# VH-VL binders against NAD kinase (nadK), part 65

Target 1, 268 residues: NAD kinase (nadK), of Syntrophomonas wolfei subsp. wolfei (q0aze0)
Amino acid sequence: MKIILVNNRFKENTEKKAQEIAGQLSALNVEVIIDNGLDEPYAGTVDFIMVLGGDGTMLRAARRYGQRAIPVLGVNMGTVGFLSNIEINELAEYLPLILREEYSLEARMMLEVAVFQQQSLLTRVFCLNELLLRSNSPRMLSFALEISGQKLEPYRGDGLIVSTTTGSTAYSLSAGGPIADPQLDAFIVTPVASHIINKRPLVVSPEREISLHLLEEREAIIGIDGQIKMDFGAENRVLIKRAPHPLLMVNLKAKPFFTSIDRSLQRQ

## First folded at step 19 (VH-VL)

Design UU6 (from RR16 with heavy chain H102Q)
Fold by OpenDDE, fold request of step 20:
Structure UU6 (fold): chain C 268 residues (1-268), chain A 121 residues (1-121), chain B 113 residues (1-113)
Amino acid sequence: as target 1 above (268 residues)
Amino acid sequence: QVQLQQWGAGLLKPSETLSLTCAVYGGSFSGYYWSWIRQPPGKGLEWIGEIYHEGDTNYNPSLKSRVTISVETSKNQFSLKLSSVTAADTAVYYCAREGLKQWTPYGMDVWGRGTLVTVSS
Amino acid sequence: DIEMTQSPDSLAVSLGERATINCRSSQSVLYRSYNKNYLAWYQQNPGQPPKLLIYWASTRESGVPDRFSGSGSGTDFTLTISSLQAEDVAVYYCQQYYTLPRTFGQGTKVEIK
């Protein structure tokens, strides 16, 4: 068995723990690779991915490995979040189950974000939470939103979020988007400070495609999961689709989503 | 390793339609743009067009009115049709894959062996 | 369209000597967000398809000898063969893949002096 431990090199406690866990796994004849984000993603075959940290680390792991159909376990290390399944102090208890592959998997839809320059593909990014288009200045953006070839009225506002159902409890929530069941596949299109009062978010079928482009000669910013920043200009187009492969999240311990989100919201 | 095999008629009369097919072996057809490029004898390379595995196409404006690129995903094949050929269309035609590094294009990393198409009256 | 211009058209170099080929694009091919130049170099032998040598202006493709190197950014690029070998006799092309249509330089023929 080969396992990747994903941690955050900027959090010393996660790095130390990764090394400790690696030692434990090695003693059990498990091959371990530690990914702290410094190097390119491991290209070889892997049986299991363990994410040590919080939601941010999970998002990075999803972008790096989410399209490879590998089970991904979130192990929380004292942070508040929704993407971890067990706590670090529980790992020893569940390790035998992991090694015997006695766990369930929950498929989570990811976004496929393609950025174009004059119809030329610049890059594709797969992400678990959301794409954010926002102004790079105090002025509102003017951009075109198209859904499955249907052109909506020109959008004016600070920005727009296209989120997965997993991402519904992230930035989309702060922007007034609905809380969505993670077991549902859908796009959530949430306005960010639209000039239209009470502009409602859209819930869109995962079978549709979403296209964005600016209607003015100015620079904007694309944000991916709050971690990647890209420039977005008048000559660029973004195409958003459902990723061909979902993230396979490991479920070792029952974690009721709606109870958790309700509790979390009450604390804020 | 990924390999491209291409075939089609190599001799045409003026006004006929060029038809070539490229088959992909040893790798995934899905997720890539597939291109046709031609090279007249003793001259440089000209990009004809491309097709994504889902069927969306882009053509060189210089050839757009005469070019059709199509896919047959069930066979991992894509094809080129060039109508109303003239002597100016005499060239070696290549199929190629635009490779991806972490889902970012980095160049034509796999090429077919090429097919000489001669247009002669 | 982005026009690609190579210089020189032909180059004769002695064995073991340095060969330098320049390529200029009419527009920048730098993707600023990734700080990557969408520029590739190809080697073509007679009767063979082009072979990818360098991508993103300065990264060698797998299997390419260390004597090949690419440099430059924006609109000006250079392919360098540090020590020309007999097997390096070929035509070399630069290509941009930043915008459509894809465009190639006119090619540079490298020969042994």
Scores: ipSAE 0.919, ipTM 0.968, lowest interface PAE 0.4, mean pLDDT 95
Fold by OpenDDE, fold request of step 20:
Formats: C-alpha cells, sequence, structure tokens
Structure UU6 (fold): chain C 268 residues (1-268), chain A 121 residues (1-121), chain B 113 residues (1-113)
C-alpha cells in the first residue's frame, strides 16, 4: 500500500504531524509520500490519500488528486468544517481499518472548469466546491449565462457562483443558495447581488453544461474554491461540466450532514 | 509511450476528397484535443483543425469550408476529410496531440509519422 | 490570426558555437493568470515530424539536451543552442497555442558552417 499525505504547507503543525504519521506508516511497511506544497502534484501512483488539515486542505487535495479515482480521507486538525471525516486524535483508532481497506466510499461530484481564450483552451480545473465569477470593481458585471445551449437573459450583478452540492455549504450558502444534500449530484447556480431583486438560485442537472462570458470590455475575476484566482476578460469563456470522475471520500465515521449543518447555522 | 498511427490514400485527383485516419495507442484518448497539421513539400507547417474527444471541433478559417474532422471514441481514432482538393493541398499531413501539463496545454507533444498526399491531374 | 515570424530564415554556425533563433508573435501569447507564454519550439529533421523541444517559452521537454534553452515573453522569444552539435542540424519552428488558429513560424534552417 502506498499513501500520500497532503498537509497545509502554511501550517507547521500539519507538517509535523505528516512527518509523524509518515514514520508510523513506514514502521508498518506502508510506503508514504508527503505533499507539503509540492510544486507539482506527485506523479506516481498511490492507493490512498490522507488529507491533514481543514476544508481548505481538502479542496486543494481534491483539485490536485481528485481525478485519480483514489480514496480520499479528511483528517481534521482542529478546524471547523464539513469535509473531514475523523479527527487527528482518532487516526490511530481507524488506521487498521484504513490499511485493511475496510471503509465505505462516498462519491462527491466535482466540477470540470474549462477556461478559453476565444475558442482556444487555456486550462482545465477540477474542483470540489465552486467556481465564482466576480466583478473586480464596484461596478456590476454584465455577462451571458447559457445552460445546455439555452441562453438566459443577460445577467447583471456582482457575480455568479456555480457550485456542486458539496459546495452548497460554502460560499454559495453565504450568497443565499440552498443547502443541498451532498449525496445528490447537481449544479447550484447562485446569484451574487443580482440587479434583479429576489433572483433565485438554480438547481441544474449534472448532465447539463454551463457557459459564462462577459458582455462588456472589462476585467473580472474567476475564483475556484476560494483559493485560485484567475483574470477573466471579454475574450474569455468558461465552460462548466460535471467532472468525469467524482471525488471518492472515505467514510470511516458516521457524520450526519443535516445535524451538522443545523448546528453550524445556529452558531451564525 | 503514446503513439499515433495514421493512414489514408496518398494520391488524389483534383476535386476529390482527402480522407485520413489517425489512431491513438498507449495512452488515453479522453481529455485531449487532437489536431491535423499539414506541410507542403519544402514549406512550413499549417494547422488544419482539432477535435476534442467529445466531438467538439475547431477549424482553421482558411480551410473551414472544406474540412471535416470526426472522432470515433470507441476505436480511439479521429479522421480528417478535406473536400475539393487541388494541387495546393499537396502536402505531408500529420496528426498530433496537444499535450497537457496539469490540464494545461503545452504544445503538440506526440505526432504521427505523416502521410504524403499528392494531388495531380 | 496571430502571425509568427522567425529570424533568420537560415543560420550557419560552427560546431560548438552558439546558435540563436528569434521568434516574434503579432500579439501577446502570455496567459497572465498563469504567467505562462503559450509558445513552443519544435525541431524537425528531414522526413520526420516535428519534435517538441521547448514549451511555455522556456521549459525543456523531457529528454531535450541542456544546450537547448528558450527565453522571452509576450511577443518576442528566442531559442538558443549554447553549443551546436552535428545532430542539431534541422529546421526549427516556433508555434503559438494561445489562440485559434494555431500558427507556426516559417521555420529556421540551422546548418553547420
Amino acid sequence: as target 1 above (268 residues)
Amino acid sequence: QVQLQQWGAGLLKPSETLSLTCAVYGGSFSGYYWSWIRQPPGKGLEWIGEIYHEGDTNYNPSLKSRVTISVETSKNQFSLKLSSVTAADTAVYYCAREGLKQWTPYGMDVWGRGTLVTVSS
Amino acid sequence: DIEMTQSPDSLAVSLGERATINCRSSQSVLYRSYNKNYLAWYQQNPGQPPKLLIYWASTRESGVPDRFSGSGSGTDFTLTISSLQAEDVAVYYCQQYYTLPRTFGQGTKVEIK
């Protein structure tokens, strides 16, 4: 068995813990790779991904390795979030199950985001939570939204979020989007401060495609999972699809989603 | 490890349709744009067009009216048709893959060996 | 279309000497978000397809000797062979893959003086 540990390079405690865990796993004859902010994702094959940190670390790991169809376990290290399954102090208890592959998997839909210069592909990004199109100025954006070839009325507002159901409890929630069962596959299209009062979010089939482009000669910003920032201009287009592979999240410990989100909301 | 093999008729008469096929071996067909490029004898390279594994196509405007690129995913193959050929279409035709680094294009990293197509009356 | 112009058209260099090829694009091929120039260099030997040498203007493809290097940004690019070897005799092409259609330079023939 070969395991890659993904930690947060900006948090020293996660790095130290990764080293400690690596030592423990090595003592059990498990090959370990540590991704502590590698310049490039580890190119070799691995059997299991262990994420040490919070939701942000999970999102990064998902973008880097999520397309490999490998089990991904979130191990929380003292943060509040929705994407970790066990706590770091529980790892020792569950380690035997991990090594014996005695766990269930939950498939989470990811986004495939393609950015184009005119019709030329610039890059693709796979992400777990959302794409954000946002104005980089106090002025509202004007952009075109198309769903499966259906052109909606021109959109005006601060921005737009296209989220997975997993991402429904992230920025989409703050923007007034619905809370979605993560066991569902769907796009959630949430307006950000639309000029249309009470513009409602859309729940869209994962079989559909969503495209965005600006209707004016100005610069905007694309955000991916709140971590990646890209410039977005009049010559750019974005195409959003369901990723060909879901993220396979390891479920070692039962975490009731609706109870958790209810508690979280009470703290707001 | 990825290799492209291409084949098709190498001799055509004017007004006929050029037809070439490229097959992909040793790697994934999915996720890539696949291109056709041609090179007249003793001249430079001209991009003809591309096709995504899902079937989306882009063509050089200079050839768009005559070019059709298609894909057969089940066979990991893509094809080129160029109608109404003239002597000006005489060239070595290459199929190629636009490679990806972290899902970002970085150039044509794999090429077929090329097929000489001669158009003569 | 983005026009690619190479200079010179032909270059004769002594063995062991530096060869320099320039490429200019009519428009910038810099993707600012990634700070990457969508510019590639190819080597083509007679009877063979082009071979990718340099991508993103300055990164060597795997297996390419260290004597090959690419530099430049925006619209002006350079391919340098620090010490010309006999096997480096070929035609070299620059290519932009920032926009469609993809376009190539006219090629530079490198020969031994």
Scores: ipSAE 0.925, ipTM 0.969, lowest interface PAE 0.4, mean pLDDT 95
Fold by ESMFold2, fold request of step 20:
Structure UU6 (fold): chain C 268 residues (1-268), chain A 121 residues (1-121), chain B 113 residues (1-113)
Amino acid sequence: as target 1 above (268 residues)
Amino acid sequence: QVQLQQWGAGLLKPSETLSLTCAVYGGSFSGYYWSWIRQPPGKGLEWIGEIYHEGDTNYNPSLKSRVTISVETSKNQFSLKLSSVTAADTAVYYCAREGLKQWTPYGMDVWGRGTLVTVSS
Amino acid sequence: DIEMTQSPDSLAVSLGERATINCRSSQSVLYRSYNKNYLAWYQQNPGQPPKLLIYWASTRESGVPDRFSGSGSGTDFTLTISSLQAEDVAVYYCQQYYTLPRTFGQGTKVEIK
């Protein structure tokens, strides 16, 4: 059995803890690869991914490994998050189940984001929460949104969010989008500070293709999961589709989504 | 290892349609752009066009009115048709993969062996 | 279209000597967000397809000897063979993959003097 441990090198306790867990697993004849974010993703065959940290570390793991259809377990190390399943102090309790593969999987839709120089592919990036298009200056953007070739009336405002249902509780929520059941596959398209009064959030079939481009030259940015930033200009466009594979999240401990969200919103 | 095998007729008369097929072995067809490139004898390389595994195409504007590239995904194949050929279309024709590393383009990393197509004058 | 211009068209170099090929693009091929030049170098032997040698302007493809190196950024690029071997006699092409259409330089034939 081969496991990747994903941690965040900028948090001393996660790096040290990852080494401790790697030692414990090696003693049980489990091969361990540590991914602290500095090196390229491990390319070989892997049976399981364990993410040590909060939602940010999970987002990086999803981006690096989500298209490989490998089970991913979120282990919370003290930061509040929506993407962890167990706490670090519970890991010893659940480790036998992990090694025996006695767990269920919850599929979470991901976005495939392709960025173009006109029609020439510059890169693809996969994300779990959202793509953000935003202005990089005090001036608002004028941009076009197309859904499966259907051109909507132009947008004017600070930007636009295209999120998954998992991402509905992230930036999309703050911009006025709905909370969505993460078991649904959908795009949620949420304007950011729209100057056009009747541009409401849209919930869109996962089979659609979403395209964005600027209608005038402005400084803009594409943000991916709040972690990747790319310049975006009038010569660029971006195409967003459902990724070929969902993130396969390991479920060891019951986490009732609706009661958890209700309690979290009351605490805010 | 990914390998490309190509075939098609090597001798044409003016006004006929050039037709070549490229098959992909030993790797994934999905997720890539697949290109056709030609090289007239003793001359340089000209990109003809590309097709994505889902069917979207981009063509060199110099040839666009005469070029059709298509996919047969169930067979891991893509094809080139070039209509209304003349002697100027005489060239070695190559298929190639537009390579990706970490989902980012890095050039054409796999090439077919080439097919010489001669158009009589 | 981004035009690619190589110099020289032909180059004769003694065994063990340095060969230098220049490539200029009419527009920048640098993707600034990744700090990568979308420029490749290919080697083509007679009767064979091109073989990818260098990508992102300066990174060697797997199996390419370390005597091959690429440098440059934006619009000006160089392929260097530090010590020419007999097997390096070929035509070399630069190619941009930043925009469509994909374009190649006209080629540089490298021969033994």
Scores: ipSAE 0.748, ipTM 0.894, lowest interface PAE 1.3, mean pLDDT 91

Design UU6 (from RR16 with heavy chain H102Q)
Fold by ESMFold2, fold request of step 20:
Structure UU6 (fold): chain C 268 residues (1-268), chain A 121 residues (1-121), chain B 113 residues (1-113)
Amino acid sequence: as target 1 above (268 residues)
Amino acid sequence: QVQLQQWGAGLLKPSETLSLTCAVYGGSFSGYYWSWIRQPPGKGLEWIGEIYHEGDTNYNPSLKSRVTISVETSKNQFSLKLSSVTAADTAVYYCAREGLKQWTPYGMDVWGRGTLVTVSS
Amino acid sequence: DIEMTQSPDSLAVSLGERATINCRSSQSVLYRSYNKNYLAWYQQNPGQPPKLLIYWASTRESGVPDRFSGSGSGTDFTLTISSLQAEDVAVYYCQQYYTLPRTFGQGTKVEIK
């Protein structure tokens, strides 16, 4: 059995704990790869991914490994978030179940984001929470949104968020979008400081294709999960689809979404 | 360990349609652009066009009016048709994958062996 | 269209000596957000397809000997073979993949002097 341990290299306690856990797993003849964000993602096949840290560390794991359809367990290292399942002090108790694969999986929709220079692909990224298009200057953006080839009236404002339902409690919420049940598959399209007063958040079928491009030359940014930043100009276009694979989140403990909202949102 | 195998007729008369097929083995067909490139004997390389696994195409403007690239996803295959050929279309034709590392383009990382297509004068 | 121009078109170099091939693009091929040049170098032996040597202008593909290196940014690029070996006799092409159509340099034939 081969496991990736994902941690945050800027959090000393997660590095030490990752080493301790790797030692424990090695003693059980489990091969462990540590991903602290410094190196390229491990390219070989693995059976399980364990994330040590908060929601931000889970977002990085999802971007790196989410399309491999491998179980991912969030292990909380302090502050309760939306994406952890067990606490670090419970890991030893649950480890036998993990090794025997005695757990359920919860699927979370991801976004597939493709950025183009006109028609030429520049990159693809996958994300768990959201894509943000925003102005990178004091001036507002003028931009076009198309949903499955249907052109909406132009947007004017600071930007736009396209999120998953999992991302509904992140930046989308701060911009006025709804909280969505993460069990639903949908896009949530939330304007950011729209100058056009009738632009409301939209909830859109996951079968749709969403595209964005600027209508005027402006300094803009595409942000991915609040962690990746790309410059975006008038010659660029971005296409957003449901990713081919959801993130497969391991469920060892019942963690009801709706009764935990207040505690989880304290950090957002 | 992705490999490309290509085939098609190697000798054509003027005005006929060139038709080549490329099959993909040992890897995913999905998520990639698949290209055709040609090389006249003793000359350089010319990109003909590409197709995405979902069927979207991009063609070299110099050939666009005569080129059709298509995909047969169930067979992991894509094909090239070039209509109204002349002796100027005599070349070795290659299929290739537009490679990705961390989902970012990095060049054509896998090539077919090539097919010499000769158009008689 | 981005035009790719190589120099020289032919190069004769003594065994063990340094070979240098230049490539210029008519427009920048730098994707600034990733700080990556969408520029590749290929080696083509007679009767064979091109083989990818260098990607993102300076990164060596796996299995490519250390004597091959790429450098440059934006519009000006160089492929260097630090110590030419007999098996390096081939035609070398640069290629941009920043925009469509994809374009190649005209090729540089490297021979042993």
Scores: ipSAE 0.750, ipTM 0.899, lowest interface PAE 1.3, mean pLDDT 91
Fold by ESMFold2, fold request of step 20:
Structure UU6 (fold): chain C 268 residues (1-268), chain A 121 residues (1-121), chain B 113 residues (1-113)
Amino acid sequence: as target 1 above (268 residues)
Amino acid sequence: QVQLQQWGAGLLKPSETLSLTCAVYGGSFSGYYWSWIRQPPGKGLEWIGEIYHEGDTNYNPSLKSRVTISVETSKNQFSLKLSSVTAADTAVYYCAREGLKQWTPYGMDVWGRGTLVTVSS
Amino acid sequence: DIEMTQSPDSLAVSLGERATINCRSSQSVLYRSYNKNYLAWYQQNPGQPPKLLIYWASTRESGVPDRFSGSGSGTDFTLTISSLQAEDVAVYYCQQYYTLPRTFGQGTKVEIK
């Protein structure tokens, strides 16, 4: 059995815990790869991914490994977020179940984001929470949104968020979007500081294709899960679809989403 | 390992339509752009066009009026048609994959063996 | 269209000596957000398809000997063969994949002197 341990050495002293857990797993004849964020993603085949840290570390793991259809477990080492399943002090209790593969999986929709220079693909990235289009200057953006070829009235404002239901509690929420049940598949399209008063958040079928481009030359940025930033100009276009594979999140311990909303939001 | 196998008629008369097919083995067809490139004898390489696995196409403007690229996704195949050929279309024709590393383009990483197409007089 | 210009058109180099091929693009091929130049080098032996040698201007493809290196950024690029071997006799092409249409340099034939 081969496992990736994902940590962030800058937060919660997770490096030390990752080494301890790697030692324990190695003693059980489990091959361990540590991904602390410094190196390129591990390219080989693995059976399980364990994320030591908060939601940000889980987002990086999802971006790096989510399309491989590998179980991913979030282990919280601090303040509980929305993407952790167990606490670090519970890991020893659950380790036997992990090694025996005695757990359930919850599928979480991911976004597939393709960025173009006109018609030429520049990059493709997968994310768990959201794509943000935003102004990178004091000036507002004027931009076009198309949903499955249907052109909406132009947007004008600071930007736009296209999120998954999992991302509904992240930036989309702060921008006025709804909290969505993460077990639903949908896009949530949330304007950011829209100058056009009647632009409300949209909930869109996961089978749709969403595209964005600027209508005027402006300095803009595409943000991915709040962690990747790309310059975006009038010659660029972005296409957003449901990713081919969901993130497969491990459930070892019941995490009551609805009863914990207020607590989780206060901590974030 | 991803491999490309290409075939089609190698000898044409002027005004006929060039037709070539490329099949993809040992890897994913989905998620990639698939290209046709040609090389006249003793000359350099010219990109003809590309197709995404879902059917979207981009053509070299120099050839756009005569070129059709299509996919048969169920067979992991894509094809080239070039209409109204002349002697100037005599070339080796290659299919290729537009490669991705970490889902980012990095050049044409897999090529077919090439098919010499000669347009006779 | 981004035009790619190679120099020289042909190059004769003694066995074991350095070979240098230049490639210039008419516009930048740098994707600034990733700090990657969308520039590749290919080697083509007679009767064979091109083979990818260098990508992102300076990264060697797997299985390519370390005597091959790429450098440059933006519009000016160089392929270097530090110690030419007999098997390196081929035509070399640069190619941009930043915009459409994809364009290649005219090629550089490398020979043993």
Scores: ipSAE 0.753, ipTM 0.899, lowest interface PAE 1.3, mean pLDDT 91
Fold by OpenDDE, look of step 19:
Structure UU6 (fold): chain C 268 residues (1-268), chain A 121 residues (1-121), chain B 113 residues (1-113)
Amino acid sequence: as target 1 above (268 residues)
Amino acid sequence: QVQLQQWGAGLLKPSETLSLTCAVYGGSFSGYYWSWIRQPPGKGLEWIGEIYHEGDTNYNPSLKSRVTISVETSKNQFSLKLSSVTAADTAVYYCAREGLKQWTPYGMDVWGRGTLVTVSS
Amino acid sequence: DIEMTQSPDSLAVSLGERATINCRSSQSVLYRSYNKNYLAWYQQNPGQPPKLLIYWASTRESGVPDRFSGSGSGTDFTLTISSLQAEDVAVYYCQQYYTLPRTFGQGTKVEIK
């Protein structure tokens, strides 16, 4: 068995814990790769991914490995979040199950984000939560939104969020988007400070494609999961679709989403 | 490792239609743009066009009116058709993959061996 | 279209000596967000397809000898062979993949003096 431990190099406690766990797993004849984000993602085949940290670390792991159809376990290390399944102090208890591959999987839809220079692909990004288009200045953006070839009226505002249902409890929520069941596959399109009063979020079928481009010669920013930033100008276009593979989240411990979300939101 | 094998008629008469096929082996067909490039004898390289595995195409404007690129995903194949050929279309035609590093294009990393197509009356 | 212009058209260099090929693009091929130039160098031997040597202007493809290096940014790029070997005799092409259509330089023939 080969396992990737994903931690955050900027969090010393996660680094230390990754080393400890690596030692334990090695003693059990498990091959371990530690990914703290410094190097490129491990290109070899692996059987399991363990994410040590919070939601941010999970998002990074998802972007780096989510398209490889590998089970991903979130191990929370004292943070508040939605994407961890067990606590770090529970790992010892569940480790035998992990090694025996006795766990269930929950598929979470991811976004496939393609950024173009005119018609030329610049890059693709797969992400678990959302894409954000926002102004790079105090001025509002003017941009075009198309859904499966249907051109909506031009948007004016600070920006727009395209989120998965997983991401519904992230930035989309702060922008007034609905809370979505993570078991549902859908796009949530949430305006950010639209000049149109009562501009409503859209819930869009995962079978559709969403495209964005600016209607003015200005610079904007694309944000991915609040961690990646890209410049976005008039010559650029972004295409968003459902990723071909979902993130396979390991479910070792039952976590009722709707009862836990209230507690989490009350703490914030 | 990924390999491209290409085939098609190598001798054409003027006004006929060039038809080439490229097959992908040893790797994923999905997720990539696949290109056709040609090279006249003793000359440089000209990009003809590309196709995404989902069927989206982009063509060189210089050839757009005569070029059709198609894909057959079930066979991991994509094809080139160039209509109304003339002597100017005599070239070695290559199929190639636009490689990806971390889902970012980085160049044509895999090429077919090329097919010489000669247009002669 | 982005025009790619190489210089010189041909280059004769003694074995063990440095070979330098320049490539200029009519427009910048720098993707600022990634700080990467969408510029590649290819080596082509007679009767063979082009082989990718350098990508993102300065990164060597796997298996490419260390004597090959790429430099430059924006619109001006250089391929350098620090010590020319016999097997390096070939035609070299620069190519931009920043916009469509993809465009190549006219090629530079490298020969042994």
Scores: ipSAE 0.915, ipTM 0.966, lowest interface PAE 0.5, mean pLDDT 95

